# VHH binders against Homocysteine S-methyltransferase 2 (SAM4): the designs that were tried, part 11

Target 1, 325 residues: Homocysteine S-methyltransferase 2 (SAM4), of Saccharomyces cerevisiae (q08985)
Amino acid sequence: MARLPLKQFLADNPKKVLVLDGGQGTELENRGIKVANPVWSTIPFISESFWSDESSANRKIVKEMFNDFLNAGAEILMTTTYQTSYKSVSENTPIRTLSEYNNLLNRIVDFSRNCIGEDKYLIGCIGPWGAHICREFTGDYGAEPENIDFYQYFKPQLENFNKNDKLDLIGFETIPNIHELKAILSWDESILSRPFYIGLSVHEHGVLRDGTTMEEIAQVIKDLGDKINPNFSFLGINCVSFNQSPDILESLHQALPNMALLAYPNSGEVYDTEKKIWLPNSDKLNSWDTVVKQYISSGARIIGGCCRTSPKDIQEISAAVKKYT
Short names: E, the ipSAE of ESMFold2; O, the ipSAE of OpenDDE; V2, 0.75 times the mean of E and O plus 0.25 times the DockQ between their complexes.

## First folded at step 1 (VHH)

Design x8 (framework vhh_7xy4_2)
Fold by ESMFold2-Fast, scan of step 1:
Structure x8 (fold): chain B 325 residues (1-325), chain A 122 residues (1-122)
Amino acid sequence: as target 1 above (325 residues)
Amino acid sequence: QLQLVESGGGLVQPGGSLRLSCAASGFTFSNYYMAWVRQPHGKGLEYIATISDSGGSTYYSDSVKGRFTISRDNAKNTLYLQMNSLKPEDTAMYYCAREYSGYDLWGTMDVKGQGTQVTVSS
């Protein structure tokens, strides 16, 4: 194993900020892969030709994407598994059994590890329950969100990732609802046996998508105290407004000053609803240099990009991290 | 079998109104964001409106804001588009679509119906 355990590495290197990769789903879409599917960016891995044919076009594209993020300066990268719950896979692909599902996840993790090598960190990416039902950007989990069995939904993917020594970290992305956050924080080491982080889905005004404030989230964490799984390693924000994200991360830092944070926002681009394309943001006020400097000042230990962030964005993030650390 | 069937189109004079319906079958309708999109003859696809799975959030293109209203009846597995103050520029084939969730608020359509023609002419 060429790399130290992640928490030990960061403890031994207190000034180190790890550069995370960019938006895999949107990058694959830009490279010609059709990700218009409930399993999103996982779709190229569903075809058996991806695995059996070394000349597969999709295989080359995914490999080139990882390589381009590495060349840009990424030091910690994600598996392509945001919309890859057992429920999503079994309902939207030919895969019908838990055994087939475990084989798919194992193959994806193996592929990601082979692309990035042994000296880089690898995150097992998990999207929220809300992503399955199209609510990760609203946080609207219905009338009785406290009664949703989040554990049963996450269990097959969690059990697979817990057993896979090629993963260094489990990442829960775009969590938009307090009851889902509370559920994840309630799981002990038998359920979450690897270091993990929680990335929050937040409004531009700095509240969780369901209206919960950063202060209320901090209070939940403080109230749990020693009951929280010791593997809970980072809290942060992802797929959030580029311009507003530094202030949001700072509010989280003020509420939880001893918590290691992370941030990976969307690009500054705006979506054209008529043409179904992304356009440059003409109102972009901040550079990556400015945003990254502010993230580091707020205690961020992992910084990257989310939706519409490219290798060029990661190169700019990497340069800013090097400049300010 | 997954299916979307649009109805309610027709010929209408400028300033008139139409109500489009989309009957969904073969999936759990109440779990998905739904959209209306249109395609004028010889032109590209244009998004018109989207509605969240609960009906609590709606989004409109600038060309139809204030004139069109998207709604849904989850008990009937039906999506609606109320079109008021119709203009000749609204002439198009109208499709309902099931939106994909993910990193994009507008989603990419994973299922589209056969369409219903709307013609605004005198």
Scores: ipSAE 0.000, ipTM 0.232, lowest interface PAE 12.4, mean pLDDT 84

Design x9 (framework vhh_7xy4_2)
Fold by ESMFold2-Fast, scan of step 1:
Structure x9 (fold): chain B 325 residues (1-325), chain A 121 residues (1-121)
Amino acid sequence: as target 1 above (325 residues)
Amino acid sequence: QLQLVESGGGLVQPGGSLRLSCAASGFTFDSYWMAWVRQPHGKGLEYIATIYSSGGSTYYSDSVKGRFTISRDNAKNTLYLQMNSLKPEDTAMYYCAKGESYYTRDYFQHKGQGTQVTVSS
């Protein structure tokens, strides 16, 4: 194996910060793939022509996206599986059986690994239950969020990723609700047998989307203590405000000073609903250089970008990481 | 310029039905997912249902699954919610919400004035 196991590599290199890729869904949208559907960025993989036709336009687009992030300096990259739960796939695509679903996930992981090579780390990306119902940015899971069977929702994707040696890390991202966070943290090694992280979906004022504070999250983690799965490797924030993200990550660091953190914010661009275009944020106060420096100071071990972050953004992140490590 | 106008609410007895409509203007309706959300008096906003831009994929909160049906008519720029087997706990102001198809997907950034549904007696 050309790469060391992720946890061992980071333990042996305590100052190393890994550069994560950018926003795959928005990047594929920029490249002409329609991702506005329930399986989102997974859509090009649903067509059999992606797999059987070596001249597939979508196949070339996805390969070029991975290659562009690698050339920008990405060292750890995600599978294109944010909205790829069994429920989302079986309800919105021709795939109807668990066997077909497992074949799809195995093919996507194989494709991602082949694109990035054996030297790079690969994250099996898992979106929250809230992404299935388009609530990952509100955190409103209804009147009885404690009664949602998160385990059954995640189980098919978790069982697949647990068995796949091509994955180095499982990433639960944009988790916006405390009951979902508690559910994931309650799962033992038989359910989560690989290193994993939890990326939180947080408001600009620094609380979880459902209103839970960083101190309340820290208390949940402290109360669980030795009952937490030892594979829980990072906690962080993703798809959050570019400007506010350094202060939010620092709040998390202050609440949990011994926790390895990660951060990958949105680009800071603002969507103009009238002109249907993305504009630079006129209130953008920080550069990637400044933001990355602050993330590293707060204990971040993985830094990348979320929505609207391009290979150019990743190149700037990579340069800042090299400068401050 | 962007406008969402809900209609079809009213007073109905338990077990009854109502059909809500939302007339959309000022944006390319068939390019965005749409949602229905509700707010009971003195409580927070609660998600009800989502429909993707083509109308092919729909999602429901557990509290309304099997009773409510979301649909859309892209030719008319109109969103619908068919509500059957109404319960007193369905009493709320109902809002049509434009989905953010980009990086925040905040339901509450673009919603209409609402239409009141009262299930009583």
Scores: ipSAE 0.000, ipTM 0.289, lowest interface PAE 12.1, mean pLDDT 85

## First folded at step 4 (VHH)

Design a1 (from b5 with S27F I28T V97A E105T; framework vhh_nb_b201; at its last look DockQ between E and O 0.05; V2 from the best seeds 0.00; counts 0 for: pae E 8.8 > 2, placed apart)
Fold by OpenDDE, look of step 4:
Structure a1 (fold): chain B 325 residues (1-325), chain A 119 residues (1-119)
Amino acid sequence: as target 1 above (325 residues)
Amino acid sequence: QVQLQESGGGLVQAGGSLRLSCAASGFTFSEYAMGWYRQAPGKEREFVATITWGGSTYYADSVKGRFTISRDNAKNTVYLQMNSLKPEDTAVYYCAARTYSYGDTYDYWGQGTQVTVSS
């Protein structure tokens, strides 16, 4: 059964909150796929055997990952293409041409759609420019971030996703820098022709990783006025601290009260950026129940999990969403 | 503090069996996928088996049909039943809890337990 366009669905159901999937990379890694590589969770799709052999172990693993999130209650899911820019793929895999690259993306989207079915929504996942240089958590794009050609970086993947009818939403995830945000928001319908959202990479202190405040972000959006891309559908936070995420989202809601928001934080563990390790969070302040309730009150329309979250987490999110909507 | 302690390793004859145990502490065990890896001398550490939160199990091709991974959440313990052992199974076996953040893999590892299979 064909799903309604996402925009229409949400308009027709003003209280509906969609449950997003969780940590795909986490699940793949846990299931034996080495995701720690330059193209991260795209790695199983780089092998031709994934496509030519239906009995491929990796194929089964990816499919089961999707199934587990679906069973947990996910209603909207992502392609595993966070680090699948043409730049990353062409530099780190045997795929060297735009044609081959497009074929890869098409295959991934097709496979993902087949895994989740026609009644679920699919996000084309796009990581930030910073992910390519491992700066998505620092926001440090160097001395001249304003001179970075962000469009050139995003163009191949974006053009592909814009043409793919199997995608319902394009997701710019984990944007850590205001210049990158401005670049994305500057693109008109000719460049960005599908509904899209922007997930902000936000520090525990409630600012973008580069130090930009939610108020400043809001002002950027306000200044665009009618020039803003009509496909800009959601703003929110992802890969953010679980404990601080409710307050952060609320601050964004206060700055932009009419913006549909989304939130998919990390698990309750704490990431040590210096040691580059996750530490158990003995000070988990909230439950998923409490956090989800707060998200909903702050205008969230999509709620899920990011790093280190599991189908169990999604199940809890799903239960909470049902409870409060 | 996260701790993983392996036990049950030892010397066994080819065709024999061993059962490894890994006792975990310092994290919410039931929310993590648990796995076993092994490293033979002069070789890289390799994946052996994993069991997810939901109970799904995955195995390396080399151990399929011979090894069985299981977990007891009440005991915070993961097990590896190894049957029909071969000399090529000789390695240090490591218990692992796995997680991921974009760009990096994060693992909790045990100290390992030696498994030696004699011909």
Scores: ipSAE 0.018, ipTM 0.255, lowest interface PAE 8.1, mean pLDDT 90
Fold by ESMFold2, look of step 4:
Structure a1 (fold): chain B 325 residues (1-325), chain A 119 residues (1-119)
Amino acid sequence: as target 1 above (325 residues)
Amino acid sequence: QVQLQESGGGLVQAGGSLRLSCAASGFTFSEYAMGWYRQAPGKEREFVATITWGGSTYYADSVKGRFTISRDNAKNTVYLQMNSLKPEDTAVYYCAARTYSYGDTYDYWGQGTQVTVSS
């Protein structure tokens, strides 16, 4: 059966919270795909053998990742396209022309849709402009960030995703800079013709990575009012501190109480500098149960995980969502 | 064993120049974005410069026009050329390597090298 359009589904089910998948890049790495490269987690899709050889080991690994998130309770999942801008792909892979790039994106979306079936929602994932310059964690876009042509950077990917009816939502993830946020919010339906969300990259002190406050972000949205593209469906936070994320999301809720929100934080793991590995945090102030409860109270409609979140983490999120909705 | 080893720090007079280097081992250097960060006593660590695997460079406003980051993939080394140094540039300088685009941490950090700019 065909799925309802996402907006209609949520309107018909006002208490429903969709469970999002987890950290695809770190899952692929843990399963043996080397993701340390300029296109990040898109790397398995670059090889024609992935597409032509049904027995490809990488193909099996990616399918198993999607299946494991589905079995854990994910109801909305992402394409593996965080660093798949035309610039990143054409400069760092044999895929050079716009025609080849469009074919790559079409194949990735088709593959992802095939893995998750027709009754789950699919997000076309887009990382921030800052990712290609390693600035998504500082938000420092240089001397004249207002003069950056964000549209031209994103245009090939946006034009492809706008046409692809296998996607239900476009996600601008990990946005660290107010000028990039303003640019995305300025794009009308001719540029962004699909439902979309904006996920903010927020420092644990409760400000955007560039120092912009949540109140300032809310004011930008309020000032635009009914000029905002009607496809703007969710605002939220992703790849943020596990422990601080409930307070951050609540601050957005207080400033924008009618805004549908989303949240997918990093895992609560801590880096052991002596062993140079990530470990479970035995001093964790919160659990997924408590964090998810707080997100739901703050108006979140989509909840999942970002970096270093596994299918086991998604299973815990799913259980908490069922408990509190 | 993964290692980032900074070198080239030291004492330098205001207005002078210094070149830092960071030698990398135990990972495929050409697949990493490399960065320089600095930390003055009692302050948070701050971004200085980044160079992508494709060679694009980016700088904090406080150092733009004075500092130049570069990399030599054949030598697994990243450099920071620091010109027109000011006393405010005094800090421990760290190099870092990153392979992911999301999360708020780098994969690997060096131990740091002290830069002291005398007035």
Scores: ipSAE 0.011, ipTM 0.353, lowest interface PAE 8.8, mean pLDDT 86
ESMFold2 (binder alone), look of step 4: mean pLDDT 86; pTM 0.867

Design a2 (from b5 with I28T S56Y V97A Y102W; framework vhh_nb_b201; at its last look DockQ between E and O 0.01; V2 from the best seeds 0.00; counts 0 for: pae E 13.9 > 2, placed apart)
Fold by ESMFold2, look of step 4:
Structure a2 (fold): chain B 325 residues (1-325), chain A 119 residues (1-119)
Amino acid sequence: as target 1 above (325 residues)
Amino acid sequence: QVQLQESGGGLVQAGGSLRLSCAASGSTFSEYAMGWYRQAPGKEREFVATITWGGYTYYADSVKGRFTISRDNAKNTVYLQMNSLKPEDTAVYYCAARTYSWGDEYDYWGQGTQVTVSS
């Protein structure tokens, strides 16, 4: 049967925590899709053969990724659109016009919905402005970040996602900069008419990548008060240090105790520079069981994984959510 | 590979000032976030300050308003200006450089320079 609207479902089930999927870009890379390009994990969708050839290897890989996350226990999943801005696509692929771009986005969303079915929630994923210049992990937007026209950058993707009723939530992921955060929070319902969340990219020391403290972020939200777009549904952290993420989320909870939160950290893997591979970290101090327990205690309503989190990681998250809720 | 060489440590009076320098060599300095950490005897290493390529700075609460990190990309050097020094600032100070491909951990460390603040 049809799913309830996300807002209604969460209101009706105040203790429910939804399990989010994992690191799609890195998972596709591990399955043989070369994602090191300006559009990242969007690359398989650029080729018309993905859509027209039922034997497409890339099509099989992406379907299997979605299925594996579903089988691992994911209840809310993302479109594969982290770096699918109009600027990135139109400048780096044969898809050039707004009409072609809108068709691409519609196809990606339709494909994702078909893979996950009607019973699961779907997030329209939007990466930060900094992603197109590889600055989302530094937050370094230059000398005058307040003068960047963030709305112009996001507008084509956002306008498409606002109209697409196959999406249940819009996610602004990996936001590393206070001026970008303020811009998103300034958009009223004429710009953002769907439920949305903001995921923060936070340094291990508990500050936004650009140096802004969690207290400053909380104060921005408090100062806006009832003026905030009522579709703003969650605040959280993603692409953040695995070991530090519970304390970071708790600090956000203490500053904003009534805010619904979310968290999806990076895996605890470490890069071996000689072998050029990611390896398990034997010195990892936390497990998914412990971090999920702490996230739930901090008020998280959506919990998943970011970079280098596999269906196995999501299975562990799902088990912990069942255990502690 | 990047090599880091600290200098400027020493003995200073409480309330005084000191400027640490860290020269980087071997790789493009501009591709690294640079930072300072310190370790007092019997204590864990603690974060002091960091600076991104674009000049965004972060400070530990214990040093905010007293310490200033800066970088000169033309000279491949990062600095820590330390003012209003207190005896509790006594530690070995380490320069660190982080590659962005691995998140927020520092990959390279200098040898350290001793800072001793006398009463």
Scores: ipSAE 0.000, ipTM 0.167, lowest interface PAE 13.9, mean pLDDT 84
Fold by OpenDDE, look of step 4:
Structure a2 (fold): chain B 325 residues (1-325), chain A 119 residues (1-119)
Amino acid sequence: as target 1 above (325 residues)
Amino acid sequence: QVQLQESGGGLVQAGGSLRLSCAASGSTFSEYAMGWYRQAPGKEREFVATITWGGYTYYADSVKGRFTISRDNAKNTVYLQMNSLKPEDTAVYYCAARTYSWGDEYDYWGQGTQVTVSS
């Protein structure tokens, strides 16, 4: 059955909180697809064999990943296109033309839609400009971030996603810099013609990675007033510390009490650079139950997991959401 | 690079069991997906089983339900429990380690261990 438009669905169900999927890259890696490459989790889709061979192992793995998140309770899922800008793809893969690039995106979206079904929501995932230069966690865009042409970076992917009816939401994930945020928010409906959200990359101290406070972010949005793109649907935090995420989201809620929020934090695991393994976070302070409850209280309408989260985590999130909504 | 050493092979009667071990050294074990392959006389090397970083397992159809692959990261060892062995399982069994670098696959192999199943 056809799903309702997301905006309408949420309006009709004011208490509904959608469960987002988890760490796709983590799951793919765990399942045998190495995502440590320039295009990250898009890597299996770069190979023509993925599309030409129905028995492709990678094809099966990706499909199973989606299925497991679905089975865990995910209601809205993402395309694996975080690092799939035209810049990243054209520089690091055999795909060198815009036509080929568009074909890639279309195929990914189609495949994703087929995996999740028509009744689930699909997010077109877009990583930040900083992801291309590995600065999504520092927010350091250099001495003149205001002069960066963010639109040119996003344009190819945005134009594609804007035209794809199989997408329900465009997600700007892990935005670490206020100038990038301002750029995105400056785009009118001619540029962003579909519902979209912005996930902020936030430091443990509760500020954007570049040092910008939630209050400052809120002021930017407030200053836009009626000029804000009507498709701007959610603001929130992703790829953020699990322990600090509730307070961070609450701070955002306090600053913007009428904004629908989203949150999908990391699992809290710590990467050991020497062993090159992820270690459990012994300092995990809260359970998913507690965190989800807090998110909901802070106005979150979409809750999921980010790095190192698994279907098991999503199950816990799903259970908590059901408990508190 | 990783060095692999197989052990546990031998002669067994049909219906019997063997447990192969493969010890890895020289690199971080967790960086590798571990697997087993086998090569019978006059045949090409074929996939038997693999276990990924996250513990996901895959098997050849011919061994599903009979063989179990597992790993112990603390011991840098991968195992292949082989039950209900058949004469057709007779082969040299090779341990394999696969890692990736920027999308490129790299395979490392052991020297192999002989498994002979008598009828």
Scores: ipSAE 0.027, ipTM 0.475, lowest interface PAE 4.2, mean pLDDT 92
ESMFold2 (binder alone), look of step 4: mean pLDDT 82; pTM 0.840

Design a3 (from f7 with S31D D33W Y56G T59Y; framework vhh_8fcz_2; at its last look DockQ between E and O 0.04; V2 from the best seeds 0.00; counts 0 for: pae E 13.9 > 2, placed apart)
Fold by OpenDDE, look of step 4:
Structure a3 (fold): chain B 325 residues (1-325), chain A 120 residues (1-120)
Amino acid sequence: as target 1 above (325 residues)
Amino acid sequence: QVQLVESGGGLVQPGGSLRLSCAASGFTFSDYWMNWVRQPPGKGLEWVSGISGSGGSTYYADSVEGRFTIIRDNDKKMVYLQMTSLKTEDTAVYYCATGRYWESGDYSPEGQGTQVTVSS
């Protein structure tokens, strides 16, 4: 039987917190897929052999990734389409037409659904505009970010995802810039016709990567009032420092106490910007147990992991969620 | 601090066998996938094999499938690579490594590696 619509499910279960999967890219890389490419974790799906050969190594790896997150307790999972914009795909792969692109997305979603089953929720994952130029961690969109046609960038992927009933939620992940946030929030139901969430890219000081505060973000949302897209379902933080994430989410909760939130921070590791590597953090302040408890108290309805998080982390998150809900 | 120390390399004839070892410290070993990567002379790093944290899942590059076996001992914080039927093209410095952030590029081994030379 098909799962309940996510909105209905959460309404019927007001205390339910869904466990999200973890660092898919990290897991794929750990398992031998070279995700360090222009289309990142989309790369295994670009090869026709992925689809035509059941014995494909990459196919097995992706399946195992999903399986391990499921076994860890994930209840809602993402498509591996963070860097799968038409712009990124058409510029960096042999896929050059919208038709081919749509086919690719359809295949990825179908494959993902088959991996996780009908009883789990699936997020159509969309990276930010800045992802194609590696700006999701700086928020620096240039001198005139307000003039960027964000919709044009998102349109191909968004149109595809809007029509795909195998998706339960569209996820705008790692939004680092207030102008991009405003653009997304300006889209009505004709553009965003499915439930969606926005994950904010926030640095350790508790502001968007571009310097925008949670209060400012909250004001943007408040100013929209009843004009806000009714499909706007969650706001939260992702790819954020593990240690600071609880306080950051709480600040958002304080500013928007009625907003359902989500949080999937990075592991306790620290990113070295010079070496462009993640290093173990000896200063991990909290356990997943403590962090999850605080997330829940701050209104989080979806909790998972982002960069460098593993199925083990998700298992801990899952255990904590069960403990406190 | 993450430390990975590889050992077990050496000179071997084609068709021979070697067992590489990697000692890990400075992190929760069982929480991480461990990989073997190698750098042939004049080439970049290439992935050879990976094993899940629990050891329940193993993967191999096509070039070594059926010849190499990756094993880990979480109690000892060790990962091993049993290499058999070695070929000249297996000549490389071998490293053990965890995965990195996917935006950061290829593997960045922490250890010094161990030299494997396959020559007649």
Scores: ipSAE 0.008, ipTM 0.234, lowest interface PAE 10.3, mean pLDDT 90
Fold by ESMFold2, look of step 4:
Structure a3 (fold): chain B 325 residues (1-325), chain A 120 residues (1-120)
Amino acid sequence: as target 1 above (325 residues)
Amino acid sequence: QVQLVESGGGLVQPGGSLRLSCAASGFTFSDYWMNWVRQPPGKGLEWVSGISGSGGSTYYADSVEGRFTIIRDNDKKMVYLQMTSLKTEDTAVYYCATGRYWESGDYSPEGQGTQVTVSS
């Protein structure tokens, strides 16, 4: 059986908001998978024992994570591929050739699809260029970011995802830099042949991590006009401040009122420098109910969580989506 | 701009202990994973240990697990490597590095490192 194409489903159901899953990397870490490595949350898939041994502890953990997000109400979920670029994998794991890399990606997508079933939507997740140098939260791509060959970096992963029918959407998430954004927006249908979204990494004071304003981003999109790849399906924000995220998304809505939007912020936890731990947010008492309501009013069609968001957070998001749609 | 200054190295007998320090500046320290990497004489860089920005998760290479402990102090912008049960194979220049993929070809430790020599 076939699920409806995502754009058609949302067009046919204009009030529908899809609930996205949460922070997979931090969930895997909390469940005992060591993710501090060059491929982050993709690390369990590197081991052949993950694939050959159905009793593998890591296999069980990843399956349980997907199941817990599904039970929490997730309707669209991500592959665990945030730092799975060919450069990251080939330089840091025994998987070295393009053929081996394509096999890895195919297996990850197949595994994820099998976990979530045929009726849920699956995003092929792609982290930013900055993730491989740990600059995705600063946007500092060095002195000449316009000279970075973003296409070469993304090409192997993107070519694989473009042809994989088990994916419904490609997600370029946590984009912190205007030059990377411009590069992705410059790619036509021969490069990006599947529906895709761009998720922006935004400072709490409302600018892209590199300092670019939301108005400047909107102007880049407006200047492209009819030349925008028709597969560009959503713009949004992810892995951003919980408390400021509704205002940030609203600023995008005001600048681009006809753009379908998405949002998946970090949890509201605050780092306690004395205790060296993350604590619940004590400075502002926003709830998922309030945040989701604002996102919906700003035109969001996909809402979920990013860093440190759990299945419990997704349950709250799902409840709020049902309440306000 | 990112600056990392390693210290605390020295000459130690096999089985001994040593604590390395790394002072960080020029970035939002608590937002970055921090790592220790080492370069044995005549060899390339080898990842040793990593710690999340919060300090809540720690990770170790198989060769050092159970013997080394990574610690961070976000107030002082410091990361430490507490080494015990040292072996001659641990002889190397030790560097601290930011981020989750410290081995990237576009990315190297910032400081001069600190020499650890384990010899009878």
Scores: ipSAE 0.000, ipTM 0.176, lowest interface PAE 13.9, mean pLDDT 84
ESMFold2 (binder alone), look of step 4: mean pLDDT 81; pTM 0.827

